# Designs tried in a protein design chat: VHH binders against UPF0146 protein MJ0688. Part 21

Target 1, 137 residues: UPF0146 protein MJ0688, of Methanocaldococcus jannaschii (q58101)
Amino acid sequence: MNVKIIVEFIKKFAEENNCKKIAEIGIGFKFDVARELSKYFDLIAIDINEKAIEKAKLLGLNAYKDDLFNPNISLYKNIDLIYSIRPPRDLQPYILDLSKKVNANLIIRPLLNEMPIKELKLKNYKGEVFYIKEKQI
Key: E = the ipSAE of ESMFold2; O = the ipSAE of OpenDDE; V2 = 0.75 times the mean of E and O plus 0.25 times the DockQ between their complexes.

## First folded at step 17 (VHH; framework vhh_7ocj_1)

Design o3 (from o1 with E102P; at its last look DockQ between E and O 0.62; V2 from the best seeds 0.00; counts 0 for: framework grips)
Fold by ESMFold2, look of step 17:
Parts: C-alpha cells; sequence; structure tokens
Structure o3 (fold): chain B 137 residues (1-137), chain A 120 residues (1-120)
C-alpha cells in the first residue's frame, strides 16, 4: 500500500471537487492517511472500535465512534467526501448507502484487486487503484 | 515465501493474441484476489484486470473488451488472455496480490514481469 500516493489521490480528488469536510470511514489503527489529509481538510475519523478512536484522538484527529450498520447521520452533515481504505467487504454497501444519504463523494481503496460494489468507477493512479462515486450536483 | 512468476509474453503483431500465465505459491491463493498490471516505458504501472477469489472480474477502461482474466485455483495460476493487441499494449506485464501480514497490516507482492511487445 503506498500511503503517499493514496494521500495524493484523495487530496487531488477533494480539491477538484471543492471538498472542505471529509470523513475516513473504518480508520482502524492505520492513521497515516488521515493525519496527512487533516493538514488540508476538516477531517473526521470514524470507526466502531473504541480503542481505535481513543488512539486517533491522542494523535490529534477529530474522531468519533459510529456503527455503519446503524449510522448516526448527524455526524456526516455537510461532509463532502467519504473515503475508506480496505473496508471489510460486508461494510461496503453501508458505506455506499451513507454516501448517498448525505450526498457525498465516495472513494474506496480496497485491498489490492478486491471487488467493491460495481456502482463504483475504477481509477488507476500511479500504481494504486481506487473506486469512485461522485456526488449529485 | 510468496512467489509470483509470469510467463507467456513475447513479440506479436498488431491484431494478434497472447495468453499470459502467473504461477503463484507461498500463500493461500484461493483466498486472495489477483490482478494483472502493466508498465510501459516512461509510464506508471496500471491495473489491467483483476479477479476476486470467487471469480468476479474487473477491467481497466482501456481494455475495451479485448482481454479476459481468469484463474485456476487448482493450479494456483491466474491468466490473462489478450486479443486484438495494438502497439499501445506494449509493456511489461506483472501479476500482483496484496495479502494480510502480522500486525494488522498488508504487503504487496509482484512478479518479475513478462515482456509483451506488439509490432505494427
Amino acid sequence: as target 1 above (137 residues)
Amino acid sequence: QVQLVESGGGLVQAGGSLRLSCAASGFTFSSYAMGWYRQAPGKQRELVAAISSGGETRYADFVEGRFTISRGNAKNTVYLQMNSLSVEDTAVYYCATETYTPGWDTTDYWGQGTQVTVSS
């Protein structure tokens, strides 16, 4: 996984789509991408794992516990972009549904070669592969 | 140890076909998605096709229906059938996977590549 290229792609996408507020869904214990992106955007980090959220807060991230199977929609008010890195397969439909409910752009970077929901467009970027849905204007 | 070994490359005239194979070992092949990537001189590496553990496939837009990825789990092998080749398909072709590693992390594995050269 090339963290620098992932940050670069998400940053470029967010800038091109005039995104100010962004959310990482399913951050787990891998904070590098969010920490870099938080320098440029109003970022929230989301996970169901309380210990992951505690660690994210210690690292200076605005982090919230949420269960994507029953999300607290108010957390995502005015979010322009949702991104998720290596989300569990069974979580992906719920991430997509959330992105539609709040009308946010969506980027998923699955485990290499994994098949996300087919609604998403495949994008090659400098050796990484991303799956994209743009918000409705 | 994880090994990915590509074969089947070579010189072919435009409009021709090649079949690439990637023999895999050192991991539970049937549990992971596999992909073919290519890198032309002066270009970045790009996904050509991917296939899930269950056989679902995805292709980059430039493939335009010309290539077919498949896998033989009994042989731990992933294939790329390339038809209607053009000079723009000239590249080194790699197979690749990403597996989980200890410590809640992942590692990418890449083969050495096989050269495909399409002449006009």
Scores: ipSAE 0.452, ipTM 0.748, lowest interface PAE 1.6, mean pLDDT 91
Fold by OpenDDE, look of step 17:
Parts: sequence; structure tokens; C-alpha cells
Structure o3 (fold): chain B 137 residues (1-137), chain A 120 residues (1-120)
Amino acid sequence: as target 1 above (137 residues)
Amino acid sequence: QVQLVESGGGLVQAGGSLRLSCAASGFTFSSYAMGWYRQAPGKQRELVAAISSGGETRYADFVEGRFTISRGNAKNTVYLQMNSLSVEDTAVYYCATETYTPGWDTTDYWGQGTQVTVSS
């Protein structure tokens, strides 16, 4: 996984869509993307795993525990973009639903050749593959 | 071991058609998504089309309905039917998959590629 390209794409997408606050869903224990993006955007990191959240906080990230199956919408106030790196396929509908609820753009960076939910559009960027859904105006 | 072998590339005139094939072996073909990538000289690799284990398909914007990805489970083959080809479609086309075992990291597999050249 090319973190640099992923960051570049998300950053570019966010800028093009005038996003100020962004959220990573399911950050887990991989913090490189969030750490880099946090330099440019108001970023929150979300995960159900408390230990992941604790670690994220130790690394200086704004992080919150949340259950994607029953999300606390208040956590996502003013979020313009939700992105998720390699989320499980079965969680993607919930990520999509969350993005709709908060009216945020959505980026999913899946595993190579992994098929995301059909609602997302395939985007190629510098050799990497992303799937996106733009929020409603 | 996982093997992906592409075939069907060649030289065609603009407006022509090609059918690429990828023979897959060494893994449970029906359990994994398959994809066709391409890379033109001096350009970045890009995903052309992907098909899930369940048969769902995704296409790049530039495909515009011209290409169709499909899979033949009996032959462990994935196809890319390419119609209305243009010079911009000239590239090496690669078949790819990503396999995983529970508890293990995923592994990407690529074929050697097949050259597609579209002349004006």
C-alpha cells in the first residue's frame, strides 16, 4: 500500500471538494495516512477498538470510539469527507450509510481487486485504485 | 503457486475488438475477485475492470461501456472483451488477483501482461 499516493489522492479530493474536516473510519492500528492528512485537515479517527483509539491518541490524533452499526452522529458534526482504508466488505454499507447521514463525501481504498459496494465509483490515481461517492449538494 | 497467464493481445485498428483471456491457477478461483489492469508507456498503471467472486463488475470511466469483464469458473479464466478500441487503449494489459488466507497478509498476483496496440 502506497501511503504517499493514498494521502495525495485523499488530500487532492478533499481540496477539490472544499473539505475542511475529515474522518477516517476503521483506522485500526495503521496511522500513517491519518497522521499525514491531519497536517492539512481537521481529522478525526474512528474505530470500535478502544485500544486502537488509545494508540491513535498517543500519536496525537483526534480519535473516538464509535460503533459503525450504531454510529454517534454527533461525532461527525461538520465532517465533509469520510474515508476508509481497506474496510471489510460487510462494513461498507454501514460506512456508506454513515456518509449519507452526515452528508459527507466518501472514499474507500480497498484491497487490490477487492470489490466494494456498487454505490461507489472507481477512480484510478497514480497507479492506485480508489472508490468514491460524492455527497449531495 | 498462483499463476496468471494473459493472452489475446495484439495489434488492431481503431474501432476494432480484442478479447483478452487470463488463465488462472494455484488458488480457489471462484473465491477471489479478478481484475484487468493496463499500463501504457510513461503512464501509471490503472484498473480497467474488476469482477468479484459473485460476478459484480466495476469499470474505469474510460471504458464507457466498451469493455466487458467476465469470468469462466469452469476454466478458471477471466476475460476482457474490448470493443471500439482506440489508440488511447494501447497498453500492456495485466490480469491480477489478491488472495488471502485467514490470519495471513494478502498477496497480490499479476500476470506477465499482454500487449494491446491500437493503430489509427
Scores: ipSAE 0.497, ipTM 0.779, lowest interface PAE 1.0, mean pLDDT 92
ESMFold2 (binder alone), look of step 17: mean pLDDT 83; pTM 0.840

Design o4 (from o1 with W104Y; at its last look DockQ between E and O 0.90; V2 from the best seeds 0.59)
Fold by ESMFold2, look of step 17:
Structure o4 (fold): chain B 137 residues (1-137), chain A 120 residues (1-120)
Amino acid sequence: as target 1 above (137 residues)
Amino acid sequence: QVQLVESGGGLVQAGGSLRLSCAASGFTFSSYAMGWYRQAPGKQRELVAAISSGGETRYADFVEGRFTISRGNAKNTVYLQMNSLSVEDTAVYYCATETYTEGYDTTDYWGQGTQVTVSS
């Protein structure tokens, strides 16, 4: 995984789509993308794992525990972009549903070569592959 | 140690066919999606085709039905059958995967690449 290229793509996409507030879903214990992006955007980090959220907060991130199978929609009020890096495949439909409910743009960077959910468009970028959905206007 | 070794590249005339193989070792091959990528001189590396652990496939638009990705899980090998080749397909072709190492941490693995050269 090339963190620099992932940050570049997400930042460029967010700027092109006038995003101010963004959310990383499923941050786990890999914080470097979110830490870099938080310099440019109002970012929240989301995970079900309590230890991951505790660590994220220690590193200065605005982080919240949430279960995407039963999400707290209020956490995502006014979110312009949801992105998720290597989400479990079973979680992807729920991430998509959330993005529709809050009318946010969506970026998923799956594990390399994993199939996206059908609704997402493939984008090659500097050797990385992303899958996107733009919000409804 | 994870290893990916491509083979089957070479020189082929336009309109011809070539079959690439990627022998994988050092991880649970059947649990991970595999992919073929290519990089032509002066261009960015790009996905050609991917195949899931369950055998679902996806192709870049430029493939236009000419290539077929497949896998033999018993042989830990992924293949790319390339038909109707054109000069535009000239590139180094790479096999790649990403595996979990600890918890949610992952590592990318790339083969050394095999050169495909299509002459007119």
Scores: ipSAE 0.497, ipTM 0.793, lowest interface PAE 1.2, mean pLDDT 90
Fold by OpenDDE, look of step 18:
Structure o4 (fold): chain B 137 residues (1-137), chain A 120 residues (1-120)
Amino acid sequence: as target 1 above (137 residues)
Amino acid sequence: QVQLVESGGGLVQAGGSLRLSCAASGFTFSSYAMGWYRQAPGKQRELVAAISSGGETRYADFVEGRFTISRGNAKNTVYLQMNSLSVEDTAVYYCATETYTEGYDTTDYWGQGTQVTVSS
């Protein structure tokens, strides 16, 4: 996984879609992408794992614990873009649903060669694979 | 040690067919998705087709139903059946996978590639 390319893609996408506030869903213990993007965007990091959130906060990220199965929509106020790196397949419908509820663009960078739900559009970018869904205007 | 070895490439006339094979070893093949990528000279690498561990498939837009990715039943092999080939399909085709190593860490693995040349 090329973190630099992932950051580049998400940043470019966000800029092209005039995104100001973005959210990473399921940040886990990989913070490199969020840390870079937070330099350019108002970023919140979300995970169900409290330890991950605590670590994210220690690294200076704005992070919140939340459950995708029962998301606190208020956490995602004014979010323009939701992105997720290697989310489990079974969580992707919930991520999609969240993006719809908050009317946000959606980017999923899956595990290499793994395909997300069919509702997302495949994007090849500099050797990396992304799946996107643009919000409704 | 993960190894991916592509075969089946070659020269074919437009409208022709090729069947690429990727022999995989060194990891739990059945647990990971596999993909075929290609890279033409001067162009970026792009995903052609992917197949999940469960057999679900995805294809790039340019495939347009011409290619089929599949997994072998008896062997750790992934195939790419390519029909109705065009000159634009000329590229080096790579087999790839990404496996979990530790926690959220993953490692990408690629084969050496096989050349596909489609003549007009």
Scores: ipSAE 0.530, ipTM 0.794, lowest interface PAE 0.9, mean pLDDT 93
ESMFold2 (binder alone), look of step 17: mean pLDDT 83; pTM 0.835
OpenDDE, look of step 17: ipSAE 0.505; ipTM 0.782
ESMFold2, look of step 18: ipSAE 0.432; ipTM 0.737
ESMFold2 (binder alone), look of step 18: mean pLDDT 83; pTM 0.835

Design o5 (from o1 with S31D; at its last look DockQ between E and O 0.74; V2 from the best seeds 0.00; counts 0 for: framework grips)
Fold by ESMFold2, look of step 17:
Structure o5 (fold): chain B 137 residues (1-137), chain A 120 residues (1-120)
Amino acid sequence: as target 1 above (137 residues)
Amino acid sequence: QVQLVESGGGLVQAGGSLRLSCAASGFTFSDYAMGWYRQAPGKQRELVAAISSGGETRYADFVEGRFTISRGNAKNTVYLQMNSLSVEDTAVYYCATETYTEGWDTTDYWGQGTQVTVSS
């Protein structure tokens, strides 16, 4: 996983789509992408694991616990972009549904070669592969 | 320990076909998705096709139905059948995988590549 290239792609995508407020879904214990992006955007980090959220807050991230099977929609008010790195396949339909409910752009970076849900469009970028869906205008 | 070795590249006339193979070792091949990537001189490396452990496939848009990825789990091999080749397909082709390592971290593994050259 190349963190610099992932940050670069998400930042470029967000700028091209005039995104100001963004969310990382399923941050777990990997904070480097979110910490870099928080320098440029109003970022929230989301996970169900309270220990992950506690660590994220210690590192200076604006982080919240949420269960994507029953999300607290108010957390995502005015979110322009949702991104998720290596989400479980079972979670992907719920992430997509959330992005539609709040009308946000979506980026998923799965494990290399893994199949995300088919609704997302494949984008190659410097050896990384992302899957995107743009919000409905 | 992980090793990926591509073969089957070469020179072919436009409209022709090639079949690439990637022999894999050093990991439980049947548990992981496999992918073919390519890189032309001066261009960024890009995914061509991927196949899941269960055999589900995905292709980059530029493939336009011309290529087929498949896998033989008994032989620890992933294949790329390339038909209707054009000069724009000229590149080094790599197979690759990403596996979990420690603490849910991952590591990419790449072959050395095989050259495909399509002449007009």
Scores: ipSAE 0.365, ipTM 0.683, lowest interface PAE 1.9, mean pLDDT 90
Fold by OpenDDE, look of step 17:
Structure o5 (fold): chain B 137 residues (1-137), chain A 120 residues (1-120)
Amino acid sequence: as target 1 above (137 residues)
Amino acid sequence: QVQLVESGGGLVQAGGSLRLSCAASGFTFSDYAMGWYRQAPGKQRELVAAISSGGETRYADFVEGRFTISRGNAKNTVYLQMNSLSVEDTAVYYCATETYTEGWDTTDYWGQGTQVTVSS
């Protein structure tokens, strides 16, 4: 997984869509993308794992514990873009639902060759694969 | 060990068809998504088509209904039927997968690639 390209894509996408505040869903213990993107955007990191959130905070990220099955919508106030890296397939409908509720753009960077839910559009970018859904205007 | 072996590439005229095959071994084929990538000279690698373990398919925009990805579980093979080929489809086509190794850790695997050349 090329972190640089992932960051570049998300950054470019966010800029093209005039996103200012973005959220990573399911950050887990992989912080490189969020750390880089946080230099350019108001970024919040979300995970259900409290230890992951604690670690994210230690690394200087704005991070919050939240459950996708029962999301606290207030956490996502003014979020323009939700992105998730390698989320479990069964969680993707909930990520999509969250993006709809928040009215945010959505990017999923899935496992290699694994497609996410059908609602997302395939996007190739510099050798990496993304799936996107733009918010409704 | 995981092995992916592509075949079926070659030279065809524009408007022609090719059927690529990828023979997979060394992992539980039915449990993993498979994908076809391509890389043209001087261009970035791009996903052409992918098929999930459940048979769901996705295609790049440039496919435009011309290609079909499918899998044969009994033969541990994934196919890419390419119709209405154009010069722009000229590339090395790769079969790829990503398998779990430990926990949520994964490893990606690629075939050696098969050359597809479409002449005008």
Scores: ipSAE 0.572, ipTM 0.810, lowest interface PAE 0.8, mean pLDDT 94
ESMFold2 (binder alone), look of step 17: mean pLDDT 82; pTM 0.832

## First folded at step 18 (VHH; framework vhh_7ocj_1)

Design j1 (from o4 with D108Y; at its last fold request DockQ between E and O 0.71; V2 from the best seeds 0.71)
Fold by ESMFold2, look of step 18:
Structure j1 (fold): chain B 137 residues (1-137), chain A 120 residues (1-120)
Amino acid sequence: as target 1 above (137 residues)
Amino acid sequence: QVQLVESGGGLVQAGGSLRLSCAASGFTFSSYAMGWYRQAPGKQRELVAAISSGGETRYADFVEGRFTISRGNAKNTVYLQMNSLSVEDTAVYYCATETYTEGYDTTYYWGQGTQVTVSS
């Protein structure tokens, strides 16, 4: 993964869309993107794995356990942007649904060449590929 | 060791066609999505087309229905059929994949590339 380019894209997108509060869904045990972005935004990290959340907190991230098949919507109050890096395919419709319920922009960066759901727009950026949906205004 | 080897590039007149091939080895090919990318001089590398392990496809907007990605899992090969080529399609074309590694990380694999040159 080109972490620098991923951080750059998400930061640029967030700035262009006046995002202040952002969420990484499905952070797992790869914290480097969130740690960089937390320098610029009010960021929360979300995963179902309690050990991932404990580690994220030790590294200084605001992290919460949540099951996206039955999400706690209040965790996402005022979130402007949801992003997810390599989410499981079966989770993607639930991530999209959550983004609609809380009126957030959405970025998914799948494993290279993997197919997110078709509702998202493909964006090329400096050798990386992102899939986005902007909130309806 | 993962290896990706492109072939099928060359010089072609505008409006013409080329078929690119990418022979893959060193990984479980049928389990990974594959993609074709291109890079023109002075430009960033960009996705042209992607195909999932199950055969679902996606195309960059500039393809406009002119290219078709496909895969032959029995031959560990991914293809790009390029029709109605224009000068703007001139680039080095790469096949690529990304696989999981230890440490919650991933690694990209790129071929050496094959030059496509479209003359007006």
Scores: ipSAE 0.623, ipTM 0.828, lowest interface PAE 1.3, mean pLDDT 91
Fold by OpenDDE, fold request of step 21:
Structure j1 (fold): chain B 137 residues (1-137), chain A 120 residues (1-120)
Amino acid sequence: as target 1 above (137 residues)
Amino acid sequence: QVQLVESGGGLVQAGGSLRLSCAASGFTFSSYAMGWYRQAPGKQRELVAAISSGGETRYADFVEGRFTISRGNAKNTVYLQMNSLSVEDTAVYYCATETYTEGYDTTYYWGQGTQVTVSS
């Protein structure tokens, strides 16, 4: 993955949509994107893995454990954009549902074999592929 | 080793059609998604169409219903039917797949590409 291009796209998208607070869903143990974006946005990192959250915190990220199957909506207060990098295909409907409940824009940077659900639109950007869904006005 | 070989490119007039083929080998074809990408001179490579192992398809906005991606599992081949071609579709078209290597790590594999040139 090209972290620089991913950050650039998400940042540009967030700015164009006047996003102030953003959330990464399923941060796992890859922190470079979140760390860079946190310089520009109020960012929270979410994962079900407690160890991932602990490590994220050690790196200075605002991170919370949450279960997408039963999300704590209060954690996502004022979130304007949800993004997820390499989420499993079977988890994506829950990410979409969360974005709807929160009324947030959604970006997924997928693996090719984890093709995003049909509700998202394919977006090419500088050699990287994203799928997006804009929130309702 | 993974091998992807594109064919079917060429010179065509605007409004014409081409059918690209990608012969795949060296991996379990039926288990992996396939994609067609293109790169025009001076531009970045972009995804044109993708097809999952289950047959779901996704298309770039510029396709606008003109292209269709499909796969033949028995022949380990993926196709891109391109209709109503325009000059803006001129590019080298690449077939690609992303396979798992170790754990959740993946590797992209590309063909050498096939040139598509659309004249006015």
Scores: ipSAE 0.896, ipTM 0.939, lowest interface PAE 0.5, mean pLDDT 95
ESMFold2 (binder alone), look of step 18: mean pLDDT 83; pTM 0.834
OpenDDE, look of step 18: ipSAE 0.861; ipTM 0.924
ESMFold2, look of step 20: ipSAE 0.544; ipTM 0.805
ESMFold2 (binder alone), look of step 20: mean pLDDT 83; pTM 0.841
OpenDDE, look of step 20: ipSAE 0.859; ipTM 0.921
ESMFold2, fold request of step 21: ipSAE 0.491, 0.484, 0.515; ipTM 0.763, 0.756, 0.788
ESMFold2 (binder alone), fold request of step 21: mean pLDDT 83, 82, 82; pTM 0.836, 0.835, 0.832
OpenDDE, fold request of step 21: ipSAE 0.887, 0.892; ipTM 0.937, 0.938

Design j2 (from o4 with T107E; at its last look DockQ between E and O 0.22; V2 from the best seeds 0.00; counts 0 for: placed apart)
Fold by OpenDDE, look of step 18:
Structure j2 (fold): chain B 137 residues (1-137), chain A 120 residues (1-120)
Amino acid sequence: as target 1 above (137 residues)
Amino acid sequence: QVQLVESGGGLVQAGGSLRLSCAASGFTFSSYAMGWYRQAPGKQRELVAAISSGGETRYADFVEGRFTISRGNAKNTVYLQMNSLSVEDTAVYYCATETYTEGYDTEDYWGQGTQVTVSS
């Protein structure tokens, strides 16, 4: 996984879609992407794991604990883009649902070669694979 | 050690067919998705087709139903059946996978590639 390319893609996508506030869903304990993107965007990091959130905060990220199965929609106020890196397949429908509820663009960088939900569009970018769904205007 | 070995490439006339094979070893093949990528000279690498551990498939837009990725009856082998080939399909084709190493850490692995050349 090329973190630099992932950051580049998400940043480019966000800029092209005039995104100001973005959210990473399921940040886990990999903070490199969020840390870079937070330099350019108002970023919030979300995870169900409280330890991950605590660590994210220690690293200077704006992070919140939330359950994707029952999301607190208020946390995602004014979010323009939701992105997730290597989310489990079974969680992707919930991520999609969240993006719809919030009316946000969606980017998933899955595990290499792993299938995301079919509603997303495949995007090849500098050797990396992304799946996207644009919000409705 | 993870190893991916491609074969089946070659020279073919436009409209022709090729069947690529990727022999995989060194990991739990049945647990991970496999993919075929290609890279043409001067162009970026791009996903051609992918197949999940469960057999679900995805294809790039340019495939347009011409290619089929599958897990064959042979052990630890993934195939790419390519029909109706065009000159634009000329590239080095790579087999790839990404496996978990520790926790959420992953490592991607690539074969050496096999050259596919489609002549007009």
Scores: ipSAE 0.489, ipTM 0.778, lowest interface PAE 1.0, mean pLDDT 93
Fold by ESMFold2, look of step 18:
Structure j2 (fold): chain B 137 residues (1-137), chain A 120 residues (1-120)
Amino acid sequence: as target 1 above (137 residues)
Amino acid sequence: QVQLVESGGGLVQAGGSLRLSCAASGFTFSSYAMGWYRQAPGKQRELVAAISSGGETRYADFVEGRFTISRGNAKNTVYLQMNSLSVEDTAVYYCATETYTEGYDTEDYWGQGTQVTVSS
């Protein structure tokens, strides 16, 4: 995956949609996108894995453990954009549901050439493929 | 132990053709998409083509119909047929994949690359 292009797309999308507060869901142990975006936005990083959250905090990210199958909605108060990079397919409907509950824009960058859930729109950007939902339907 | 090994690169005249192969091992090849990327000296690595586990293909705009990605699941191999080559196609070509790892994490895997040189 091209981290620079992913950062560029998310930053551009967030700016075009007047997003100030953003969340990365399922950050795992890949922090480069969040670290770059946190320079421009009020960012929180989310994962169920406690070790991933511990590492994210050591790197200076505002990170919280949360289980998207039973999310703590208050963590996402005023979030304008949720993005997730290569989330497992079975988690994607729950990420979408969360984005609807908190009325946030959504960006998913799936695994290379993996088809995400149907409700999202495809966007090709400089060789990367993203699937998006804008918060107003 | 994921391993990707490219072959088929070399020197070719402008207008010519070349077929790249990438032998894959250490993962369930038929379950994952495969991609070809290239990098010329001093340039950013860029996607050339990708093929899903189900055979759906995607190409970078600069390919302009000249290249074809394909896969042979029985041989755990992905291919790139390159036709109508120009000097601008000179680069190291890499095959790559992205897989799930244990838990909710993922990993990128790259071959060591094969040089394609197009002379005029």
Scores: ipSAE 0.465, ipTM 0.737, lowest interface PAE 1.7, mean pLDDT 91
ESMFold2 (binder alone), look of step 18: mean pLDDT 82; pTM 0.827

Design j3 (from o4 with S52Y; at its last look DockQ between E and O 0.78; V2 from the best seeds 0.00; counts 0 for: pae E 3.7 > 2, framework grips)
Fold by ESMFold2, look of step 18:
Structure j3 (fold): chain B 137 residues (1-137), chain A 120 residues (1-120)
Amino acid sequence: as target 1 above (137 residues)
Amino acid sequence: QVQLVESGGGLVQAGGSLRLSCAASGFTFSSYAMGWYRQAPGKQRELVAAIYSGGETRYADFVEGRFTISRGNAKNTVYLQMNSLSVEDTAVYYCATETYTEGYDTTDYWGQGTQVTVSS
């Protein structure tokens, strides 16, 4: 997993789609991508694990606990882009549903065995594979 | 030990077709996703298509409906049917899988690749 390329892709995508506010869902204890992206965007980090959220806050991230099986929609007000890196297999449909409810672009970066939901478009970028949903006007 | 062996590459005229095969061994083939990747000279490797244990498939946008990934679980083989080939499809094609290890980590396995050359 190349953190530099992942940051580069998400940043490029967000800039091309005029995104200002972005959310990482399922951040866990891997903060490198969010910390880099927070230099460029208004970023929130989301996880169900309270210890992950506490650590994220200690590192200076705006982090909130949320259960994507029953999301608090108000956390995502005006979010332009949701991204998730290696979300648990069962979480992807809920992430997609959330992105539709709040009208946000979506990027999921899974591993090969982590099957993406069918609605997402496969994009190759410098040796990394991403799965995208964007809204069209 | 996991082994992946590609075959079916070669030289073909633009507009033609090729069928790639990848024989797999050393793991429970039916339980894992299989992918076809390609790498053209001077470019990064890119995913062409993936097929999952349940038969679901995903394709890169450049495929444009021209390629079909499939699997024969009884023969431990994954295929890539490539139609309407153009010179831009010239690359070494690799099949790949990844298997899980402890802690949700994975190990990647790659074939040696098969050359596909599309001439005009």
Scores: ipSAE 0.538, ipTM 0.779, lowest interface PAE 1.5, mean pLDDT 90
Fold by OpenDDE, look of step 18:
Structure j3 (fold): chain B 137 residues (1-137), chain A 120 residues (1-120)
Amino acid sequence: as target 1 above (137 residues)
Amino acid sequence: QVQLVESGGGLVQAGGSLRLSCAASGFTFSSYAMGWYRQAPGKQRELVAAIYSGGETRYADFVEGRFTISRGNAKNTVYLQMNSLSVEDTAVYYCATETYTEGYDTTDYWGQGTQVTVSS
């Protein structure tokens, strides 16, 4: 996984869409993307794993525990962009649903082996593949 | 060791067709997605088509129904049938796969590529 390219794409996308506050869904224990993006955006990191959230906080990230299956919508107030790095295929519909509920743009960077949901548009960027959905006006 | 070997490229006139093949070995072929990428001179590499372990497929927007990705499990081969080719399709085409290592960690594998040239 090319962290540099991922960060570059998300940053570029966010800027082009005038995003100010962004959220990473399912940050797990991979913090490099969020740490870099947090330099440019108001970023919150979300995960169901409390240990992941604790670690994220130790690294200086604004992080919250939340259940994607029953999300606390108030956590995502004023979020302009939701992104998720290599989420399992079965979680993508819930991420999409969350993005709709908060009316946020959506970026998913899936594993090649995890077929993305068809509601997302394929976006090639410097050899990396992303799937996006723009929010409604 | 994982090996991917492309073939089937060549020179073709606009409107023509080519069928690319990728012979895969060194991993459980049926368990992993396969992808065709292309890179034109001076341009970035881009995903053309992907086929997943379940047989589902995804295509880049520029494909527009012209290309079909498929696999032959018996021969561990993935194909890219390209119809209605245009000059803009000229590129080196690469076969690729991503295998799991530990957890969500993966390793990318690429073939040597096969040249596709479409003349006007």
Scores: ipSAE 0.770, ipTM 0.884, lowest interface PAE 0.6, mean pLDDT 94
ESMFold2 (binder alone), look of step 18: mean pLDDT 82; pTM 0.826
ESMFold2, look of step 20: ipSAE 0.292; ipTM 0.644
ESMFold2 (binder alone), look of step 20: mean pLDDT 81; pTM 0.819
OpenDDE, look of step 20: ipSAE 0.657; ipTM 0.844

